# Ledger of designs, part 9: VH-VL binders against Phosphate-specific transport system accessory protein PhoU homolog 1

Target 1, 219 residues: Phosphate-specific transport system accessory protein PhoU homolog 1, of Methanothermobacter thermautotrophicus (o27767)
Amino acid sequence: MEKKYPRILFRKRLKDLRKDMEEVSQKTLKTHKLAVDLLMEYDEEKKEKVIKNSRAIDDMVFNLERKAISLIAAEQPVAGDLRFIEACIKVGSHLKRIGYLAANIAEAAEKLKDEEIPRRPLEDLKHMSDFVQMMLSKGIYAFLDQNMEMARELRHDDDKVDDLFDQTLEHVTRSMFEDKESISYLVNLLFIARFLERVGDRAVSIADRTIFMITCEKP

## First folded at step 16 (VH-VL)

Design t2 (from o4 with heavy chain I54V)
Fold by OpenDDE, last read:
Structure t2 (fold): chain C 219 residues (1-219), chain A 119 residues (1-119), chain B 108 residues (1-108)
Amino acid sequence: as target 1 above (219 residues)
Amino acid sequence: EVQLVQSGAEVKKPGSSVKVSCKASGYTFTDYTISWVRQAPGQGLEWMGWIEPVYGTANYAQKFQGRVTITADKSTSTAYMELSSLRSEDTAVYYCARGRYYPYAFDIWGKGTTVTVSS
Amino acid sequence: SSELTQDPAVSVALGQTVRITCQGDSLRNYYATWYQQKPGQAPILVIYGEDNRPSGIPDRFSGSSSGNTASLTITGAQAEDEADYYCNSRDTSGNHVVFGGGTKLTVL
């Protein structure tokens, strides 16, 4: 390895870690977006991509964790550097889970591809998915940009997601009562709604971790 | 320059053991995995296992479970592969490779170590 | 466990396009990685992930996937592209790595 001053090498490693975080974050955003788009227009190739991306995100996160642990073990960072590295590990974990939730959404969407989906429930899920996508983006960029104001907004956003979930639940349930034969596949709409809610929860968690990283205080 | 330097060729008797080394340089050894892949003459690539040097944990292909041991020395940035109970079928070129991007994407390879098992 | 299968040999005319395919159940869940190996040399990583090329790999190399297959495409084959090509991926369990049997590419 190149002979560098310890601090220079350390900073380089931190920079590399940040780049890895950026990369996996972007992949997660794109994968989630791709998954929710399947609900509106199913495509087998896109579904496959979501699945493979979810696994790739898992691998990327694992690699990131390895680097983070390697860095801690070698350099014994302190204060903000340590909090950043820890945050990378925690946020990475959330991104991994979001990746798998995206895969779940894609699989649920597949169950609906050949079925007639009522307009209202579909619109509800579209709205919910768009909102959750926004939350995810906001949470990720709050972390990457260390934006506390942005991070603090996510808790309020979470309440909105809950409302959207309740609305979706109501309309899906109504559709089920109108056509009992559709229940077998319409239940997948509820699964998707729940998965989206969980993605929203993870976005909030990312925001919380960001706040802690910056302030050392529990939000 | 990032590189993996492997130990020299080995000639072994059946039933014996061989230990091949792989020294990493040009990068942080503990940031990446090291895999071992062998190739018998005229045959394809065969994954044997890998190790995560930072943790010291290894994972092995089922075929070699119980007969192969992969270790890593962080202080020397060196990975090792020991194969026991050698047989003629173990005659091959053994490669170490760095896992990057994905742990199964090997972007840096050693030049290989030829192990010949003969009576 | 799982397997990856490749055609043992393919040929392509100089300047033409060739696709080398890898097939296996694990490819439904994992991206394949592709390697080029010339006689007496260690393998070289040419494609990983969806369609990523390492630095130094010509842009005529590309990767794709469909179903339980992954493919390496060489658009505009050059004489120096004659080599063995291997795919690998995680197995179905996700805990191990598996290689395809390799494909000998001849450039005519």
Scores: ipSAE 0.919, ipTM 0.956, lowest interface PAE 0.5, mean pLDDT 95
Fold by ESMFold2, last read:
Structure t2 (fold): chain C 219 residues (1-219), chain A 119 residues (1-119), chain B 108 residues (1-108)
Amino acid sequence: as target 1 above (219 residues)
Amino acid sequence: EVQLVQSGAEVKKPGSSVKVSCKASGYTFTDYTISWVRQAPGQGLEWMGWIEPVYGTANYAQKFQGRVTITADKSTSTAYMELSSLRSEDTAVYYCARGRYYPYAFDIWGKGTTVTVSS
Amino acid sequence: SSELTQDPAVSVALGQTVRITCQGDSLRNYYATWYQQKPGQAPILVIYGEDNRPSGIPDRFSGSSSGNTASLTITGAQAEDEADYYCNSRDTSGNHVVFGGGTKLTVL
């Protein structure tokens, strides 16, 4: 029975928790990619998949968090093991939020699907979405691989996202001023830019949590 | 081997209560939700609620709110479902089930407990 | 449940393909999960996450979804597949769980 060997059972439970984290992380990365792809080529089936995946991520994180807390309560872990379990809980919360942000991006993209979007704001959002997708991928892989160097790089990427957001805001508001009939749908471009900026923030938070897990020090 | 072992069949009179047990083995009881699902003769499956054993938090279907109590005893790895104010329509097989991949994906089921309510 | 609708019965000839459907508004937002139940037995999980098979489920079982409809497809139906099939999901509020009414599959 596994109960005869407490250290082996504990090690197995940590490995199982890590596997669950990997599964949720990969689904989150895929879901955000699907959502940002809708900005360039809207597809109703793809939008539906993003919505369902976002709720699935929430439910998977629900289970993951309970398993992590169950492990703490039952095994009383210390030091690095406790930091790993705590990181799983914190990162899980970020993944849940990223899933909902992806759904919000998809819903905003749906509202834009039949509209003539000004060239420059659309180019801005494409650039921003590509950069944020890269940040999210980097944050997730840094966590899964416990790669401190990669996590530290991400802490500097946030400044670029802020610059891209400011640029997008400027160009969208200029388009609104030049064509007031477009304001009602152009607001969705501002929402998308904000959602992308928040995904970037979450990616940085995952990196910060990874650094704390490894070093015990606030970044 | 992961198992959910349920208590035996019960015969009850209208107006009484029944408490069915579900003992988990082969996994850590507090890791996953345990749902209760009933099935009246010739009828479909009906979700009654679940318990999150790590917190002791229950979630009840609206139809059963106020009549059902779902609990967990961590020391015995056992979930319980108590249904009060029994009526003949409560005659059913009562199953417990584990929510593995997400809380409503029931990968392991108990064999069921038959509860008969008759006068 | 009134929130997920399944046809009460379907038939398939041995070796042919059949699709069992589950419809409800909540399926636009939540995964459907599928169970097989033979008379006198507890249900078993056959599809989760819309299209994943747990270990031990034959590869002739597959799942899909579109809009408010989820489907369980059995390709090359066998006599052993004769059973009741249920879907479940979250209800429209997202707070609770609901089952479809079940579909009796007869293999001819």
Scores: ipSAE 0.682, ipTM 0.867, lowest interface PAE 1.7, mean pLDDT 91
Fold by ESMFold2, fold request of step 20:
Structure t2 (fold): chain C 219 residues (1-219), chain A 119 residues (1-119), chain B 108 residues (1-108)
Amino acid sequence: as target 1 above (219 residues)
Amino acid sequence: EVQLVQSGAEVKKPGSSVKVSCKASGYTFTDYTISWVRQAPGQGLEWMGWIEPVYGTANYAQKFQGRVTITADKSTSTAYMELSSLRSEDTAVYYCARGRYYPYAFDIWGKGTTVTVSS
Amino acid sequence: SSELTQDPAVSVALGQTVRITCQGDSLRNYYATWYQQKPGQAPILVIYGEDNRPSGIPDRFSGSSSGNTASLTITGAQAEDEADYYCNSRDTSGNHVVFGGGTKLTVL
């Protein structure tokens, strides 16, 4: 019977999977940043890039999932290696959803490109965008670096996003009341706020998966 | 090192079926999709479908739905494409290709299998 | 029919720049991928995603897109670049793959 050295091949395949995770994670971060920048200054080329990147992320996750399942089926990994591969699948799903949320933000920003946005709601969304971008970056790097301390910090960041969301709802609603003819386009600010909240939720989910991967404890 | 090796040329009569094989080597067969793409003489490339070997799930171009069957044998690292009810316009070179970066981004191609449909 | 449209032929003088285009509604949502095919050979991948070159592809090859159009640009065209060039992408439904009809590049 032919004896294999599966440890060397398996390690190579794990490194390959991690490289794929890093690549899709970085693309997701960049795509979300491009999307939130459109709200501050709309650019058609940047919007088109966000849309195509969201679909590219979906396709990268498609391949990543198959590779991860293939690795489990072929190598029968155990313990921490299995948890890492499973985390890649779960985190990949979150990254795909974040890519589509970024596309939704970009589409909403396009609907606002020619409108005068009230100062207060715009400042609220800028603050939300910056905070959520930081959360996403923290969640991704906590996962890639297997940093439990960073991952645990995100669980409390969600409360800040909730506060910023509530504040944004209040100011947008006041603006709608003050100018009923603006309601049709101002609703897009509420959509953006909701999309940002959901990106924040996904960042927390990535952190939770990271903690489980390291500790085997359900958050 | 990474290769897709296809079965040899076929001459078939109208109304029959052909089954072309594509054996993967140099990588783990179940990691990536395998697509089948044909090219009639003097014509362009036409996607027929793919297989996801890890699941055994096929995705067929609408034009070939009902005539094509794409399968994978994990134990031999081999994908198969069977085209039934052959017509003269099915005369073509049939390629298999691996979808690496995206499922539709084909980084490795087989050398092609010529299928001639002739009375 | 193909959802991706390419001009059937393009010529370029040696050392000059040429752009090969691929048009289709799905390209508003999906990046095109580009292949080079020489007579009697299988295609080879030259560009994927926005502008990614696999190892071994010369840096004179680049990709771009705008609207429903993707472009493959060859700067400083060489005699060995003479080939057929195909784009592919997902179709409008996102469920299938479609190729453009191909562009024969002649280097003069």
Scores: ipSAE 0.813, ipTM 0.914, lowest interface PAE 0.9, mean pLDDT 91
Fold by ESMFold2, look of step 17:
Structure t2 (fold): chain C 219 residues (1-219), chain A 119 residues (1-119), chain B 108 residues (1-108)
Amino acid sequence: as target 1 above (219 residues)
Amino acid sequence: EVQLVQSGAEVKKPGSSVKVSCKASGYTFTDYTISWVRQAPGQGLEWMGWIEPVYGTANYAQKFQGRVTITADKSTSTAYMELSSLRSEDTAVYYCARGRYYPYAFDIWGKGTTVTVSS
Amino acid sequence: SSELTQDPAVSVALGQTVRITCQGDSLRNYYATWYQQKPGQAPILVIYGEDNRPSGIPDRFSGSSSGNTASLTITGAQAEDEADYYCNSRDTSGNHVVFGGGTKLTVL
């Protein structure tokens, strides 16, 4: 039997997949912001929300991936449409891992909730978290809007995150040396800095995938 | 219109098996999981397992592992649940349900299939 | 092995607000989903995620969570809200699904 109007139905399913991607992306951005906010002011309710959101993101990506594979299998898309669907799978995987990194940040922040954090390391983490949040937002919207210029800018942002990580390591290590009784809880600042650096890496990976989706060329 | 249409009521003897069908329409069958949930008379809901139709892979509740088989036929958009070694305790209404938002968030349910196990 | 606990029954006066709770260790990690079931009918989804309401569900239904507890709130309860209410979620391993025992809501 001839399949009538498959292009119209296929376009509706692509729009549905894009909507799912936007929903997961927005939840991931919100969840990462909530996690970083816990370092500035701890709140048990917000910490629990970050944890549950990370699992919700995992479940949303579960469904999104099956839907994307179902779309490929049923419609056998070609060229740019296939590349978009495959990019959704890859970006979804990055968003899932960012959700778990946000949960790790929240759990580390909980271990610091009753402790006085030295001013300089805290300021370093504030700067790093703001920069990584911007990177994540930029990477997501470069993907959703297929904005290659925005995606290319992200490839250089990782150097700034590395610099901020090095500064944080120096100042946290100095604080540990100056007050050895603080080492057991200050190690959590190093964990948070590493988690933030890994979120930044994932944002760059989203941008690289966006460039590959548009060009079929390694960035 | 999205719906799940289940097969009709069954009366079975202890020790036999039952196979219930669940036909999906109004959406792409392979996009989402299909779960099977049962409810004994006067009792609550009990999850039995699900299938991912795109892969044909099933996930079973531990209680039913070894007695339940969940399958999918992509060509007919139909999921099946087969329960073997039936006992009187298996008398229940058996529902299929679609996991739309999360795999465990069931947005569409079949009307249920009554399975009665008696001698 | 993973349990979700609901009170077996609650009552509410017509037009008043009621909260139905669901408790379990997995709810620290996973949102609960809520269903309404009337006698002789299949369940219907009323709340999922943090507080998402599917199309067709009245806005008097809302969800919330705190700690290991999820709550379904009905403001301005109507006679038609009289039903059994179930929560479900993932178990603590995250691999399976569990339901609460259900709560019979009586509207007086």
Scores: ipSAE 0.726, ipTM 0.884, lowest interface PAE 1.5, mean pLDDT 91

Design t2 (from o4 with heavy chain I54V)
Fold by ESMFold2, last read:
Structure t2 (fold): chain C 219 residues (1-219), chain A 119 residues (1-119), chain B 108 residues (1-108)
Amino acid sequence: as target 1 above (219 residues)
Amino acid sequence: EVQLVQSGAEVKKPGSSVKVSCKASGYTFTDYTISWVRQAPGQGLEWMGWIEPVYGTANYAQKFQGRVTITADKSTSTAYMELSSLRSEDTAVYYCARGRYYPYAFDIWGKGTTVTVSS
Amino acid sequence: SSELTQDPAVSVALGQTVRITCQGDSLRNYYATWYQQKPGQAPILVIYGEDNRPSGIPDRFSGSSSGNTASLTITGAQAEDEADYYCNSRDTSGNHVVFGGGTKLTVL
């Protein structure tokens, strides 16, 4: 019997797994963008969509993980193919958590929907959210394209997120001192900043998995 | 083509058990969950549980916990559902279904196995 | 609670638009998925992921959701659309799967 047919089928299954990963990744990117947009202009239907998408990402990652394990069990892959399949499992876990962080952002935005947000904190969060969205996109595409240079850039990007978080904390705190009546709702801006920082952390973790997959060394 | 082929109709006495098979073809059996869903005559659909064939791990609806056992045989690409302590109200058509896009999106169904419980 | 509620029956005049609803607390968190079942047959998937139509399902079928309610809409109903329609989703715990009770659609 020819061994070529089983290897052609294996390559097709690897490509299918990659397509599943792309789909979950795109849904995660879209869901995070929708969540951040709620802070700028709240919409109840968009909030509901973020919540449902976060749970759908969880369920899609459930299927993705089983498919990845099934592929290992059936095909006994070695070397780089095995590293890629393992990375898919780990990156899937990060995407799942990013989906839930997006849901947390949406819930916090709902608590702010009827309140006037001070200009400086709002501009800080817009800057932070745009930067984190870029980091998430970069991490995902570095993984999918196995681009180590792009993955390494995220370490320096992470430093920027920490700076943006500190700036946001300062400006929100200043707004609280200027208007004590605002404290009860402005705390939600700090939660959103923390959730965004966590999304940035997950993007870096995806990049670390990419580097390990390529080099077999802890970055 | 992708198919789920189920075992034939069964007639059982109360207090006995039944084991229904569901053979997958046209795809890799261990890639997706297989759910069991029953439908009593003139009634709606009722989810009983699923199997994750790659791990052999089952998830059961609370109503059937303790009476149902769902298993998978990877070597034959076959899922099984065994229901014990049968009662007349267990008379139903029993379907297996594949969870494709997410585990509860059933894109392919077996044709069903009629189980009749009578004395 | 974890139940999904559907009206037992709905009718529509040929060529008109009908909406079939599925209501439950879990639908705030989880997608509704829709199935068509004709007498003596296994169900067929008609809508997944809230509003995605599998290949082979006519474009007159669409899905939507708001709050705890999901809807299957048939625009321009045809005689062959007469069937039972079921929704499913996860339960409120997120651990299990539940079906609605089904809606019998009659096309007049």
Scores: ipSAE 0.628, ipTM 0.851, lowest interface PAE 2.0, mean pLDDT 91
Fold by OpenDDE, look of step 16:
Formats: structure tokens, sequence, C-alpha cells
Structure t2 (fold): chain C 219 residues (1-219), chain A 119 residues (1-119), chain B 108 residues (1-108)
């Protein structure tokens, strides 16, 4: 493609990159939601979809990185444009990891599908998963809308997720002492809790990258 | 218009090599992958390999490892497929195709290059 | 490596619905892509990902998946839909692309 209008083409390519980010972000949100839904009501079809989507997100992110690198190599962007492109790459990496974590949650949910799970641990995980879904949404939209106020909230949200994890850990541990025969599935509940916490951490990282992208300052 | 323009038909002898070209236009060449797919007469599609033009890295089907080389020239937006040690069973139409978001989803195809291997 | 299998041929009456199925272990992990090919022409992408249609592809074409299978459904088959249909996907390793053997669709 000839660069008859270099600036126009450059802007078009940036817009295309943003669109790709939007698409993979939405897919990641939906995939995580599907995975956490499995905790309350397992569905084999949905589990399979989570797995396929996680792979798709991986491919989408790889393609996004290719476009980003291509753009840097061709146009030599500077300042805010360069920070945006770099942020896209880093946020993409976080989205990819979230996709994998969603797959892990789905696989753990499968192992729990035939278990009689106590009410309390399950309720704790449900609450935690809902909160993490909110955090992920907030982090993604903070980035897409370049909303610093929204991005700054995620650090506070992270403290809440940590508390929820600690509560889950406490309740699961108590259950292990009460019924040793249930230790196997309780371990899977704990894995899910850890996966959710990691998703929360990634959401915070996305928010931090957003703040840096806008201010050039480390949050 | 987005398109892939391939080189013309080739007639080769067994044991020789053929190099087919695929010129991309209408889009940024380095933003997408290029795959090569062949089709023998009356047979199905067979994936040979792909290249990431921006990185210059290529992957090949196991069947063609050591015999096929895929390259890309960013300056001319052209991909190449070279197949060596040609056999009669290599007679086929060879397509280049652009990979979409899914690298195995080929949304743009060349018109194909007929390669005939005969003694 | 892995394989994708398709029925060699299927038929459908004009205006009726037909489903072409692709089966393979890799389809448990990856979505299938579907192509239409008419004699003497290059393949045309008709469905990719979960259920995405490129611009210009009629809405009578749809995609679905279950287990180790993927399906292309044509709801209300037209005469012009007579063609060979191929599925592809990543193999089980994820490093390569594999095609199905193709399905010849005849519209009666």
Amino acid sequence: as target 1 above (219 residues)
Amino acid sequence: EVQLVQSGAEVKKPGSSVKVSCKASGYTFTDYTISWVRQAPGQGLEWMGWIEPVYGTANYAQKFQGRVTITADKSTSTAYMELSSLRSEDTAVYYCARGRYYPYAFDIWGKGTTVTVSS
Amino acid sequence: SSELTQDPAVSVALGQTVRITCQGDSLRNYYATWYQQKPGQAPILVIYGEDNRPSGIPDRFSGSSSGNTASLTITGAQAEDEADYYCNSRDTSGNHVVFGGGTKLTVL
C-alpha cells in the first residue's frame, strides 16, 4: 500500500487497532462470564465454548500484537500514539491470560459438577466471581474509554477481592476439618478462588496500564 | 480492492523446484498472515504452511517439512512458496490466502497457480 | 497431527435445510472455518469462529459446534449453493492447519 497520505493512513490503522482491542475485550468479558456461570449451573456446552473462546482470544491477541508491531515498524509513532500502541500490547497480554484463567475455572467447574457442595463455600465463590466480573468490566472500559477515575477505583476493588479470597479460604479450610471426605472437591473450590483472584489482579494491571498510557506516570 | 495476485502456471520436471509468488494489494501486507494451500486435480484442499510477514517466521505442514520454503518480501508485499524435489503427485493448483483474526480463517484467496510436474 | 472428517456427499431439496458436519479431536479446542468452492474457482470463506459470516455471505448460512464436531447449516437451500464445502481448523497441537476432506452438496 502506497503512503500517499501517511497521516490519514496512520490514523486509520490506529482506529483499526482500537477496534481489535474492543473485540477481544468483549470476547474476554463474555468468556469469563460463561466460566463463572458454570460454578452455579454446569453446562457441558458452555464449558466447551469457554475453552474454544480462550483459544480464540489467544489468536486474536497474537494478531493484535502483529498489527501493533507492524504499525510501530512502519510509522515510528511517538508520545501518546506510541503509549497507546504499547498499552494495546500489554492489555492484550492480560486479556489472553484472563482467557486462560477462564478456561481453568471452567475445567475446575467440571470437576465439581457431580459433587454435593456445601452452601457457604459456593455462595462465597459466587459473590467473589460476580465482583471479579465487575472489576474486569471496569478495567476494560477504563482502558477503552481512557477513564482515569474509573481506572483508579480498581486498586480499592482489589483489596475487596483479597478479602473475599481470605474469607473463602477460611470457610473452605473449616469445611475440610468438618468433613475430610470432601477435601478433594474443596481443593477445587480453592483453585477457583485463586483463579478469580488472579483475574482481579489482571484487571488492576489493565487499569494501571491505562493510567500510565494517559499520564506517563507510574500509578 | 483487497486481492492476492499469483504468478502464472508452471510446468516442471521431476526433481526440479518451483517458486510461486503472491502479491498482496489493498491492505497492509504485514498485518495479516499468508498461507499456502494446494489442491490436486479432483482432490481436496491441503494446507502447506503459513508465514508472518512482519516477523518473517514460517510454519510448515509436517508433510512438506524440508521440501517447502515460504518467504515474504515486505518491500513488495509479496509472499513466495518454493517447493523442491518435485514429484508427479505435486501436480496441483496452489493457492495463497490471507489469514484473518483466526489465522486459519482465510478470507482472501488468490486465483491459484497451476503447477504441472511431468517427465 | 489430527484429522477432520466430512461426509463425501450430501443432497438437499430446493428450499430445504441441510447440515454439513465436520468431526475431529481438534474441534474440541478450536472453532472450525467453512469454505465454499465451485468448480474452477478458489474457495470462499462462508463461516468462521463461533458463528461469524463475512460480508456478502447470505444469512441462510450458519455455524454451530458440539463436542468434537462443527456444523455448517444452510437454511433454505438455493440452487447456487451447490458446491463443495470444506472445513478447516487448527490441529490438536495448535501449530498447524488441517482441512476436512470436503463435502459435495447437491441441490435437488
Scores: ipSAE 0.865, ipTM 0.932, lowest interface PAE 0.6, mean pLDDT 94
Fold by OpenDDE, fold request of step 20:
Order: structure tokens, then sequence, then C-alpha cells
Structure t2 (fold): chain C 219 residues (1-219), chain A 119 residues (1-119), chain B 108 residues (1-108)
């Protein structure tokens, strides 16, 4: 391709990269939401969609990385442009991981679909999943909007997720002592809680990368 | 306009090699993959392999492993497919295609290159 | 299995709905992509991902998936829709691309 207007082309390519980030971000948000919804109401079609979407996110992220590397190789960007491109790669990696965590949640939810689960552990996971969904949304939009104030909140949010995990752990553990026959599905509840915690961690990482992208300083 | 322009028809003897070119234009060559897909007369589509031009790395279908070589020249935005040890069964139209959205979603196709292998 | 299978031929009356199905183990994990090919022409991408249509593809084309199957649906078939339709996807390993055998659609 002839580069008659290198700067214009460069800006267009950056815009295209951002668009790709937006698309994969939205797919990740939707996929995670689908996965956590399975906890309350299992649906095989939704589960399948989560699995396929996780793979699609992987492919989208790989394509994103290709474009990012292509852009770096071709244009030798510097300063904020370079940090943005690098951030896209790193955030993409987090999104890919979140996609797979969503798949893990969906698979764990499938294992729970026929189980009679106590109300409290489910409520704990419901609350945790809602909060993590919020964190993920906040992290993604902090990045997309380059909102440092929003990004800085994620550290505090993470503390809440940790508390929610501990709460889930406490209740599930208590249930294990009360009913040994329920241990199998209780373990899956703990896995889901851990997966949610990990999604929260990725959201924080996205926020941290956003802050670095903007300030060139470690948050 | 985004397009892939392929080299012309080839007539080859059994045992020889053929190298087909695919020149990309209208888009950033290194942003997308290039796949090669062939179609024998009256038959279906058969994926041969793809290359990521930005990396220069190619992946091949198992059937063609060791016999096909896919390369890319970033300076000319051209991908190449070389098939060696040609057989009559290799007679087909060979397409190059751009991978977008997903690596296996080919949104832009060349017009195809007819390769005829005959004694 | 890394194979995708399609019915070799289907027919549809003008204005009616037809579904072309692709089946394979890889479709449990990956979306299918659909192509239309007319005689003497290169394939044209018609559906990709969950249900995405490229620009220029009529909205009568739609995609769906279930289990180890993916389907291309033409709602209100037109005469110009007569063609061969191919699905593809990643194989079970995720490292290669595989095509279905193709389906010849006849519009009656």
Amino acid sequence: as target 1 above (219 residues)
Amino acid sequence: EVQLVQSGAEVKKPGSSVKVSCKASGYTFTDYTISWVRQAPGQGLEWMGWIEPVYGTANYAQKFQGRVTITADKSTSTAYMELSSLRSEDTAVYYCARGRYYPYAFDIWGKGTTVTVSS
Amino acid sequence: SSELTQDPAVSVALGQTVRITCQGDSLRNYYATWYQQKPGQAPILVIYGEDNRPSGIPDRFSGSSSGNTASLTITGAQAEDEADYYCNSRDTSGNHVVFGGGTKLTVL
C-alpha cells in the first residue's frame, strides 16, 4: 500500500486499532455476563455461546496483536502512541484471559445445573458476579475513555471482591462440614468464586495499564 | 479498493513445482492473514495453509505439509504459494484469500489461478 | 474429528426458507464461516461469527449454531441464491482451517 499521507494513515490505523479494542471489549463483557447468568439460570445454548465466544475473543485478540505489531513495525510510533499500542496488546491479553475464565465459569455452572444448592452460597456468588461484572465494565471503559479517576477506583474495588470471595469461602466451608454429600458441588462453587476473583484481578490490571498508558508511571 | 490479484494460469508436468503469487492492494498487507485454498474441478474447497505476513510465519494443512511453502513479501505486499512434486491430482484452481474477523473468515478472495498438471 | 460435513444438495422453492447445515466436532468450540460460490467465480463470504453479515450481503442470510452444528439460513430464497455453499471453521486442534464438502442449493 502506497503511503501518500503517512500521518493520516497512521492515525487511521490507530483508530482502527481502537475500534478493534472496543469490539473485543464488548464481546468480553457480554461473554462474561452470559457466563455469570448461567449461575442463576442455566441454559445450554448460552453455555455454548460462552464457549464459542471465548474462542472468538482469543482470535480477535490475536488479530489485534497482529495489527498492533504491524503498526509498530511500519510506523515506529513513540511516546503516547506507542504506549497506547502496547496497552492494546496487554489489555487484549487480559481480555483473552477473561474470555477463558468466562468459559470456565460456564463449565462450572453446567456442573451445578442439576444440584440443589443452598440459597446463601448462591446469593454470595450472585453478588460477587455482579460486582465483578461492574469492575470489568469499569476497567474496560476506563481504558477506552482514558479515565484515570475511574481506573484508580479499581484497586479499592478489588478489595471488595477479595472480601466477597472470603465470604463465599466461609459459607461454602461451613456447608461442607454440615453436609458431606454436597462437597462435590460446593467445590465447583469455590472454583467459580475463584474464577470471578481472577476476572476482578484482570480488571484491575487493565486499569493499571490504563494509568501507565496515560501517565507513563506505575500506579 | 481492496483486492487480491493472482498470477496467471500454469501448466506443469508431474514432478515439477509451481509458484503462484497473490498481490494485495487497498489495505495494509501485514494487518491480515493470507490463506491459500484450492478447488479441483467439480470438487469442494480445500484449505492448504496460511501466512501471517507481519511475522512471516506460515501454517500448513497436514495433507500438504512438506510439499507446500507459503511466503510473503511485505515490501511488495505479495504472498506466494509454492507446491512441489506436482501430481495430476493437484490440478485445480488455487485461490488466495484474506483472513479477517477470524483467521478462517476469508472476506477477500483472489480470482483464482488455474494450475494444470499433465504429462 | 477435524472434518465438517454438509449435505451435498438441497432445494428450495422461490420465496421459501432453506437451512443449510454444517456438522463437525470443532463446531462445538468454534463458529462457522459461510461462503457462497457460483460457477466460475471465487467464493464470497456471506456469514461469519455468531451471525455477522459482511456489507453487501442481503439480510435474508443468517447464521446460527447448536451443539456440533452450524447453519446458514436463507429466508425468502431468491433465484440468484442458487449456488454452492461452503462452511469452514477451525479444526479440533484449533491450528488449521477445514472446509465442509459444500452444498448445492437449487432454487425451484
Scores: ipSAE 0.918, ipTM 0.955, lowest interface PAE 0.5, mean pLDDT 95
Fold by OpenDDE, last read:
Structure t2 (fold): chain C 219 residues (1-219), chain A 119 residues (1-119), chain B 108 residues (1-108)
Amino acid sequence: as target 1 above (219 residues)
Amino acid sequence: EVQLVQSGAEVKKPGSSVKVSCKASGYTFTDYTISWVRQAPGQGLEWMGWIEPVYGTANYAQKFQGRVTITADKSTSTAYMELSSLRSEDTAVYYCARGRYYPYAFDIWGKGTTVTVSS
Amino acid sequence: SSELTQDPAVSVALGQTVRITCQGDSLRNYYATWYQQKPGQAPILVIYGEDNRPSGIPDRFSGSSSGNTASLTITGAQAEDEADYYCNSRDTSGNHVVFGGGTKLTVL
């Protein structure tokens, strides 16, 4: 079959690779959303799902990489095809890391479940997490749809996330001085904020890779 | 049709080696892993190891380290499992299986190769 | 090196629901995969991930997980479902694959 219709098979393999990217992307989005939801309402079952999903994403990404490398080795693609395959590998790597960050968020949320935390700090984190979820969605769809305009917005979005983190840091530090008994859960809130920031960074990286994939220019 | 075709039954003496082949067809051989799983008579499934054909790297269960060698030939889309220093306890049906979705999710299986070790 | 454990045998009346459970520490971190095996045949993948069925697997088969357990549920057992069922997953290290001991399902 390969000898008779090499081009057709090649295109099919590219299509399959894209499909795999879509699947792992959606799983990553859902997993991150689940983790974030734990901040406001903890659920042990959802937490477990986040953990298992993070591992599943890892495996999915590894399988994706295998297919990508298999394609490169077999077909020696060039130009846009090669850039697409390479982008799939790199974006996959970011998704893998996001999955693990989601797991970290879930674990931190577990540590908060029995704490009496004021509503305001949690609402602030929820706001940040919603924004980061938006960024992640934007980055992923920028890549999948090859939308450069959408991709270019992510850098600006990242500035907002940085500001939100700085605000959280300021509030957390102030609270630590006001109430030493709250230091334990405040530290976990800060970790969650940092994890969210890192997810935002990965979204930007996905966008950057998308731009390079399309233009062959470093953004 | 996607399938894995294994080599025929083997009868071996203790201390000898056996090499079982698994030929893949109907899909791109290098896109998926190949695992080897054996089943002794009346016993459960036992994972032996897997190989990444695209990379040529294999991973083995601790129990078989140093005694099993898994290889793959990309040119013929064939995976091999060689087990040395055979003993009676190695009498089993040996399966090759394709890893999909997750590396440990085996969606395609060979029909198995019976290896009998007897003096 | 963690292992997965299963009950050696379970029974279910025709048309009833049965749950086969796999237990192990690795299942806290990894999904289980389930296989059906009939005498003289190779195993068949029936469930993978959280609750995914390959093509050709009836919808009466479903998967779930809780804590350090994973379960295969057959809702409305049929006579042809009589078989051995195996779970597998990664071990605690994540570097190897481990199988459960298998469960023989009898349909009464």
Scores: ipSAE 0.916, ipTM 0.955, lowest interface PAE 0.5, mean pLDDT 95

